VH-VL binders against DNA-directed RNA polymerase V subunit 5C (NRPE5C). Designs and how they scored, part 1

All scores and structures are predictions.

Target 1, 233 residues: DNA-directed RNA polymerase V subunit 5C (NRPE5C), of Arabidopsis thaliana (Mouse-ear cress) (q9m1h8)
Amino acid sequence: MEETMAEEGCCENVESTFDDGTNCISKTEDTGGIESKRFYLARTTAFEMLRDRGYEVNEAELSLTLSEFRSVFGEKPELERLRICVPLRSDPKKKILVVFMGTEPITVKSVRALHIQISNNVGLHAMILVLQSKMNHFAQKALTTFPFTVETFPIEDLLVNITKHIQQPKIEILNKEEKEQLLRKHALEDKQLPYLQEKDSFVRYYGLKKKQVVKITYSKEPVGDFVTYRCII
Positions, changes and structure headers below are counted from each chain's first letter, unless a header gives other numbers; antibody chains aren't numbered by Kabat.
F, E and O stand for the ipSAE by ESMFold2-Fast, ESMFold2 and OpenDDE, each averaged over both directions (binder to target, target to binder). V2 = 0.75 x the mean of E and O + 0.25 x the DockQ between their complexes.
[cut] marks letters that were taken out.
Atom coordinates printed by the task and the answers are left out, and those that the model quotes come from them; centres of patches stay.

## First folded at step 1 (VH-VL)

Design c1 (framework fv_clesitamig)
Fold by ESMFold2-Fast, scan of step 1:
Structure c1 (fold): chain C 233 residues (1-233), chain A 121 residues (1-121), chain B 110 residues (1-110)
Amino acid sequence: as target 1 above (233 residues)
Amino acid sequence: QVTLTESGPALVKPTQTLTLTCTFSGYSISSGYYMGWVRQAPGQGLEWMGTIYHSGGSTDYASWAKGRVTISVDRSKNQFSLKLSSVTAADTAVYYCARDEYYDSSGFDYWGQGTLVTVSS
Amino acid sequence: DIQLTQSPSFLSASVGDRVTITCQSTQSVYSSSYLSWYQQKPGQPPKLLIYGASSRATGVPSRFSGSGSGTDFTLTINSLEAEDAATYYCQQYGSSPPYTFGGGTKVEIK
């Protein structure tokens, strides 16, 4: 049981497959406009990511074609119209907002404007900013003024869903008691819990936070389920 | 000063569709919230029927209510509506609308006064 | 689906008594604490008393308190008053289905 927690290998093989399928999009030419295609791909990936994180996502959004997207949003979509606001399936009072940012530099003034824009959006428990420009150091620090976690993704990171090309493991976040029991068990056996870096692509995709402990279950026939645990650092 | 008021027929004949409307004031529908419908048969407990997110994009229904109940929102009129099809005497109850507005919400912190609907010929 | 069972269904007590009502869930409620208590008097809509298992709603007297986590919850009235004659309901929120009520506990004054 502790041997299962100490072993590695499946994660490294899974990680290596994250390199698949990333260059075809950059090589694609489209007569209908590059800007609308970028937003279409990023928004589709964002919906898939939110679905996988347990949010209520309309299947129509997941199956939207590029032509349908362009019919609704046009060749140069308005950023405000691209926003996504969906509730958690398990707790509909908890919502996440995805904001598509423009190409202008993001400053502390931009962050203050976001505070004002979302002030009437009760129930927000998380926010994702999709970036088309780098945030300066001061703007990054200003994100800590929100009462919830704000994640950022360069739009380029959302042009491909990295999970589509691999067997996806089951990921569960341990609660306080489960985490304490696991750590007690490891301490008795003089074992250290293995780590996953916060900048790991899986960690970012699922929005996992430092100090969380996750249970990862790999399902491989005919071998059956393989369980491992990781602490996010 | 949040108020919710149910309106609709007090008497409905068996097999008809019951339509109830909840009108709210004292807050903007653009604020994030869920509107629920809860009913109570005479002498019985509270029974949740369903909820809708303020935008109309997400609805949840009790298991027995699926296929019979439809909840909708009309933002321009500050109204939420409940339609219950093929009514029977078992649907005789006081119908409440209730609101859940805040992230650290209590569930339903504001309730309408309730409207009694009797199903009889 | 999460189901809530209240005990007792009926309770008769005297003014000044300490009254406890329990609510048991078939599964852990969301975040182990997403449970509310409501008071309903005859002919009136339900009134929120407690939310988040233990937080008193605005304007609710201090004699009302909530406790518990996970699957077992308790509403306590530390010193019963005549105006407390009512039916009390627990409710979970945030799980699937999003809202579920207990069967209710009728509190009657001797």
Scores: ipSAE 0.000, ipTM 0.397, lowest interface PAE 17.3, mean pLDDT 79

Design c2 (framework fv_clesitamig)
Fold by ESMFold2-Fast, scan of step 1:
Structure c2 (fold): chain C 233 residues (1-233), chain A 121 residues (1-121), chain B 110 residues (1-110)
Amino acid sequence: as target 1 above (233 residues)
Amino acid sequence: QVTLTESGPALVKPTQTLTLTCTFSGYSISSGYYMGWVRQAPGQGLEWMGTIYHSGGSTDYASWAKGRVTISVDRSKNQFSLKLSSVTAADTAVYYCARGLDYGDYWFDPWGQGTLVTVSS
Amino acid sequence: DIQLTQSPSFLSASVGDRVTITCQSTQGIYSSSYLSWYQQKPGQPPKLLIYAASTLQSGVPSRFSGSGSGTDFTLTINSLEAEDAATYYCQQLNSYPPYTFGGGTKVEIK
């Protein structure tokens, strides 16, 4: 069989006869195949990220294959259908919304349209915009008009999950009392708490904010657990 | 355990409006769930009527149901209501409410026991 | 709307038989992840049996299995028991709404 903008098998050893869902990666995709793959990868990473931040995520979404994704959303997915809205496990009244933006430049009008679209979303606590285009500083400022924190990620940042392939550290955000006690102890010892930049990929993945202090516990089998603290700047 | 119970009139006259309620227990509507209404005429299959979402109060209706069906929610009472206007004998059916999850579950579980509504003069 | 066609509409089989029910979608973009199967016994509400085409719901006997992808899906009962006399429905949500149910397959024990 001749390949012409067709999928080629990478892990398939036999031809599929009655299974139009293949688990292979396409290298000579039809028009739009690259686009659907990018959305698939970004959406999967977004779900993984939300799970890791303590949101309740459906396991079926985490296990979705590229072939299944394309069957549901097509080669050119409708952006609004890609949206994710999930509740926080510890407080189901608080939800986060992930919005996939188009390739057109994001303007103040785009942000205002989004305000209208989400005006009836009760319990919305945070929002993430997945970007395929640049936001000018006016659009960025318009994001501050939302009553909750809005984060942005270039879609390229979500094509690979940076936390995969290594043991995940346990991360705990210190409350006000815990933070003050730790800072006081460091001040008494004439030490400064180590810092972690807010633009760090780890900080962005977990949605950490400036002035938060996190306790990071690394587990390593030969030697045991290691604890460190970082203040986000 | 989560339970759903439908209630409403067992007999409705042609041209009247049918009102049914679904009362749920064991979870809060603010837990990010949605409710669907599905009916089944005697000896027939399952027919979806509409769904209401907690995350925005948005509703979706089957094409035949638009203009005849209104689904609403009263969070303070843990109730969903279905109103079906201008009923005819074709609306005689068992009416079920069923829960779905707001964040990507594409199936219904659990279901209410169902309530039989007969449209007769 | 997407339409789901179940075959056969009716079957009669003996205890111990292997039974297969098929569900075919009219649209070629359908995903296995969005197809579910329900069992309904007379006088009872539907009970979720299988979701995501092949994932068995907790508490459902292992003799039930689902398979398929794209437009063609199958529910299999590998060894029919008397309690399996029921009507079986496939269901999908490929487009946002509507939710679509198949016409049902009535299984009778002979």
Scores: ipSAE 0.000, ipTM 0.405, lowest interface PAE 14.8, mean pLDDT 77

Design c3 (framework fv_clesitamig)
Fold by ESMFold2-Fast, scan of step 1:
Structure c3 (fold): chain C 233 residues (1-233), chain A 121 residues (1-121), chain B 110 residues (1-110)
Amino acid sequence: as target 1 above (233 residues)
Amino acid sequence: QVTLTESGPALVKPTQTLTLTCTFSGYSISSDYYMGWVRQAPGQGLEWMGTIYYSGGSTDYASWAKGRVTISVDRSKNQFSLKLSSVTAADTAVYYCAREGFWSGYYFDYWGQGTLVTVSS
Amino acid sequence: DIQLTQSPSFLSASVGDRVTITCQSTQSVSDSSYLSWYQQKPGQPPKLLIYGASSRATGVPSRFSGSGSGTDFTLTINSLEAEDAATYYCQQYDSSPLYTFGGGTKVEIK
């Protein structure tokens, strides 16, 4: 019953990352700090991720060079200035905020400070924290106090875009009606669909959640489109 | 000044549910807090029971308290409450409500006076 | 499932003495902000003395100090006053959903 098409796509995306050169970190002429380069790479990947999730991202942000980044943010970027806030293309009233955290341990105090800082941010619907330190259980619990989903990514996970692929699939999250129609048409229950783990890099990149059903369409010339479905567990 | 006051029954019969309420003053919405319950059996030490985020309602409980303790909040009355089910003589204790520290979030900076609850008969 | 052990459980000392109370954790406390000390007098609620292993709470006299990291923590009263007769508790905040208190140290004035 299980089909591994989505997992195969992830492996192909990893190979693509090595070939694109946009995530290459072996530049010998780097005259600035390592920290500014890490923030540059992570921020670029974050914009690519948000674009792929359907958010409206300015092309200038995606094409920003390391030297241009350092001209704007300096060799020791101020974390608050690195923040990203962009709207969904399909619903501009819904915005996502990406917050870059420092190297200090992340505590309940850190989460409380974020509550205060974002209290005037109208339309905020989701948040991503880019972490440079571990978050304990209580800080993780405190993230549930936000009225929207908060995701976390270690900064290391954003230094390269491991989901890039020359032959990128089309990814669609099924709504309640579409999911129910699919299950009825094929006489399936959620537990009978092929699955994809929450911990999967693909799942994390697209912000997929437990029990969501994803339609993945692969385009192959001349054969045409191949479709698969996965339930997140 | 922050003030916390516990209220509830002084005597509860075995197998019943104990309900205690903590009323507080001197807070502000910009100074939102985690609120907790700590108890102390006669002549014994302090034992944490659980904590609630006042604004959002998310809770954490001691391992032994899971399934027996429920903490809830009533923002309109400046209150949060503790329910402890299926009480026994071992639940006889002074019950304190406490406010977690504003910025650190890992200690209790203000405590109520405590209320003695006896489980008998 | 971290446990805190305090020693001694009881001590008797004179005004002006230097008093030391220790708190030992069964697992390393990864962040010093997780260790605090409280003072409790008979018939009263606990009062915060030290938070983050070494930070003195507002209004707490300078004779109280805290130190330590990892598994070993210490509360020191540099020059004991009569008003310091109380039971002292250490408290740890864990990555598992648990606040843990030590067993307490009763300080009596001669």
Scores: ipSAE 0.000, ipTM 0.399, lowest interface PAE 18.2, mean pLDDT 77

Design c4 (framework fv_clesitamig)
Fold by ESMFold2-Fast, scan of step 1:
Structure c4 (fold): chain C 233 residues (1-233), chain A 121 residues (1-121), chain B 110 residues (1-110)
Amino acid sequence: as target 1 above (233 residues)
Amino acid sequence: QVTLTESGPALVKPTQTLTLTCTFSGGSISSGYYMGWVRQAPGQGLEWMGTIYHSGGSTDYASWAKGRVTISVDRSKNQFSLKLSSVTAADTAVYYCARVYSYGEDAFDIWGQGTLVTVSS
Amino acid sequence: DIQLTQSPSFLSASVGDRVTITCQSTQSVYSSSYLSWYQQKPGQPPKLLIYDASTLQSGVPSRFSGSGSGTDFTLTINSLEAEDAATYYCQQYNSYPPWTFGGGTKVEIK
């Protein structure tokens, strides 16, 4: 249902009505305000995360204000409209899809429906589910039926960007050759590399996987770059 | 049209292992299906015992059934089976096998006719 | 464990009556996707009537309906027929097994 606005606003009602049932004096902060703010924060963090993982993200999405978000999606956003689908910058044929799930329990039936919904999405190579409820055991196993990795994030984990307002390091995943060269050059064994756990918030934010070796570079003026290496366990 | 049929002994002695088999007819045990066992003591209600995924790769059991119940599937024979160890008179019941379609109803949509098992010396 | 309590345990009603059976869960279920209702006649296996709290199973007469959410669920037979004499069970499957059944409600025709 489209809302109509006061004279200074815009009419979105498909019935082409002239009178509006809302006005600039009405308070909208309570019920819908909390829901739309939660989706706004989570979606903004998701875009920031995807940008930081090397996906092509529209700057307009990153700079969207809560007020602008509510103008586009309303006080109770439709889940399908919140979805994000963006290509990888280094290989535009590879896309990632972010799906916002409802508050209903997620079952194998839910996962099956998602399979059908995405069956025509050419180039999809990864997916993220933003959860507002827990997944049962069967639904978790059903995620392995996708031909790509599916990550899940409780919506609460996306309400604040843990990397925001802190200087972000440059994260580079080493390929096999780079990893072997590093070990030769520094006589460093895989088992002796400092570790980051898979459950670590930064590891999850960047989508890093077990056994990957990452180069982390901090930029510091005027001294230059500080480099460290970590193996994900 | 799919039907389920239970088979096994009508009488089992205390301390023995009860073995029941459920045969799937009119279709195949396939993706999306879970097969379960539910029992009902005379004059009592329904009690879930356990469920197995069609591939046999995942099983779940009622808390009282863990350590006593084993459910297995043999897709080549279109069968799944229940073994209940160390039976007592309290295990006297009608035993039903039933199917869950996890991509649809997510409920026990097809049931066998049930088989009465009496535990008696 | 989730416990399901059905009330009443027994009722006697006449053909044409509207009958309601309730199922109470010890844990809140914000979604109705895990609540089903079954009918069992003497000497027969249970028959699925309703799943997802309110969705009527194919082939089940429209006089049967389900409603409810959270902890409170209801099965209604809006005009009781003689063939509806049976025991009715609710069943819950919440986030993980177990599949838990209610104690049952026996409906007898006067």
Scores: ipSAE 0.000, ipTM 0.414, lowest interface PAE 15.4, mean pLDDT 78

Design e1 (framework fv_ecleralimab)
Fold by ESMFold2-Fast, scan of step 1:
Structure e1 (fold): chain C 233 residues (1-233), chain A 122 residues (1-122), chain B 107 residues (1-107)
Amino acid sequence: as target 1 above (233 residues)
Amino acid sequence: EVQLVESGGGLVKPGGSLRLSCAASGFTFSNAWMHWVRQAPGKGLEWVGHIKSKTDGGTTDYAAPVKGRFTISRDDSKNTLYLQMNSLKTEDTAVYYCTTDYYDSSGYFDYWGQGTLVTVSS
Amino acid sequence: SYELTQPLSVSVALGQTARITCSGDNIGSKSVHWYQQKPGQAPVLVIYYDSDRPSGIPERFSGSNSGNTATLTISRAQAGDEADYYCQVWDSSSDHVFGGGTKLTVL
């Protein structure tokens, strides 16, 4: 049977509708309201992360209100409809998929099912799983069977975007030559390059990997730009 | 319920040979990568080698000190792992442990046997 | 060939925190596993994939791994924690490497 991009959770099935200016949602079932609000917050943060990582994100998704979200996805959103699939701005053939997982435990069987679900998704370069349950080490190991990097985020980590309220630094991953030149310079000065741990919130937000060296540029008034380097460990 | 039971250890003269066996039970042996790890008296742990599952090619790899002298094999019908040790040296004296990557080449050793002592002495 | 270095011995007072290090070139890019071995017994896995605990291992055991050093931390040390501890990495599909081992003495 022919499977469409929409069935795989790609960009084509991410459609938004605008409401006509409704200001407030009155709810009698708080539990359903809480669930849709959690998904709304996590999905919004996910879009902001992807934009900051260089993916092409629709402005409408970044400005979507809670009432608009509920109009499109309902009080109890269907997980597959929440999926995000967006292309990298610098190379539109490379896409990232964000999958929202349910509350049931994630097992090796769950990972194998996911392989089948995304088998027809052409150009997938990376994947993010948004978790509502803990993943055991066997399921974590099974994620290495994907031909691209798979990251996981507990949904709680996406309810607030901590970078939203501060001046955004410019992040640049050094290429091999730039990295080697920097390391040689530091060795000559009898200095070790400062480290950032892979589990740091900053590192996770930008999807940085062990062994990468990043150049971080902060804008500081009145002094101007401040540059620092970090090796991910 | 998972059990690994080594056997075949004993005293052997330098240049001699021994074959160790490891009887496995309580898990799907045919799907597991199997390893031998040794420990000389009063010394640390040393990886000897592994054999992959038949599905992953059934290939073997060995640590440098034993390469060319030791051979690892398996019999999935009997749930048994083997270590054939040839051209034994005094420095091969050790307790030999049977262990497994419990899940699909996990890279760590979750289950261990109690070991079998091999003594190489004149 | 890849090599892991551990201190030969570490002493800790009862109830205090012990830290056992495992050093290797860029070990932070590898997954580190830790084993406890008591005299006359087979090794027991206490930490896998840098920081995860097997079922039955108390929360007092934790791990970290960054840069050139991985660390096994044993909080609120008990007499029963006295043992040899080994770190281990899978360097490639053809090579598993153990550290030389650290004897933990609980005073």
Scores: ipSAE 0.000, ipTM 0.401, lowest interface PAE 17.9, mean pLDDT 80

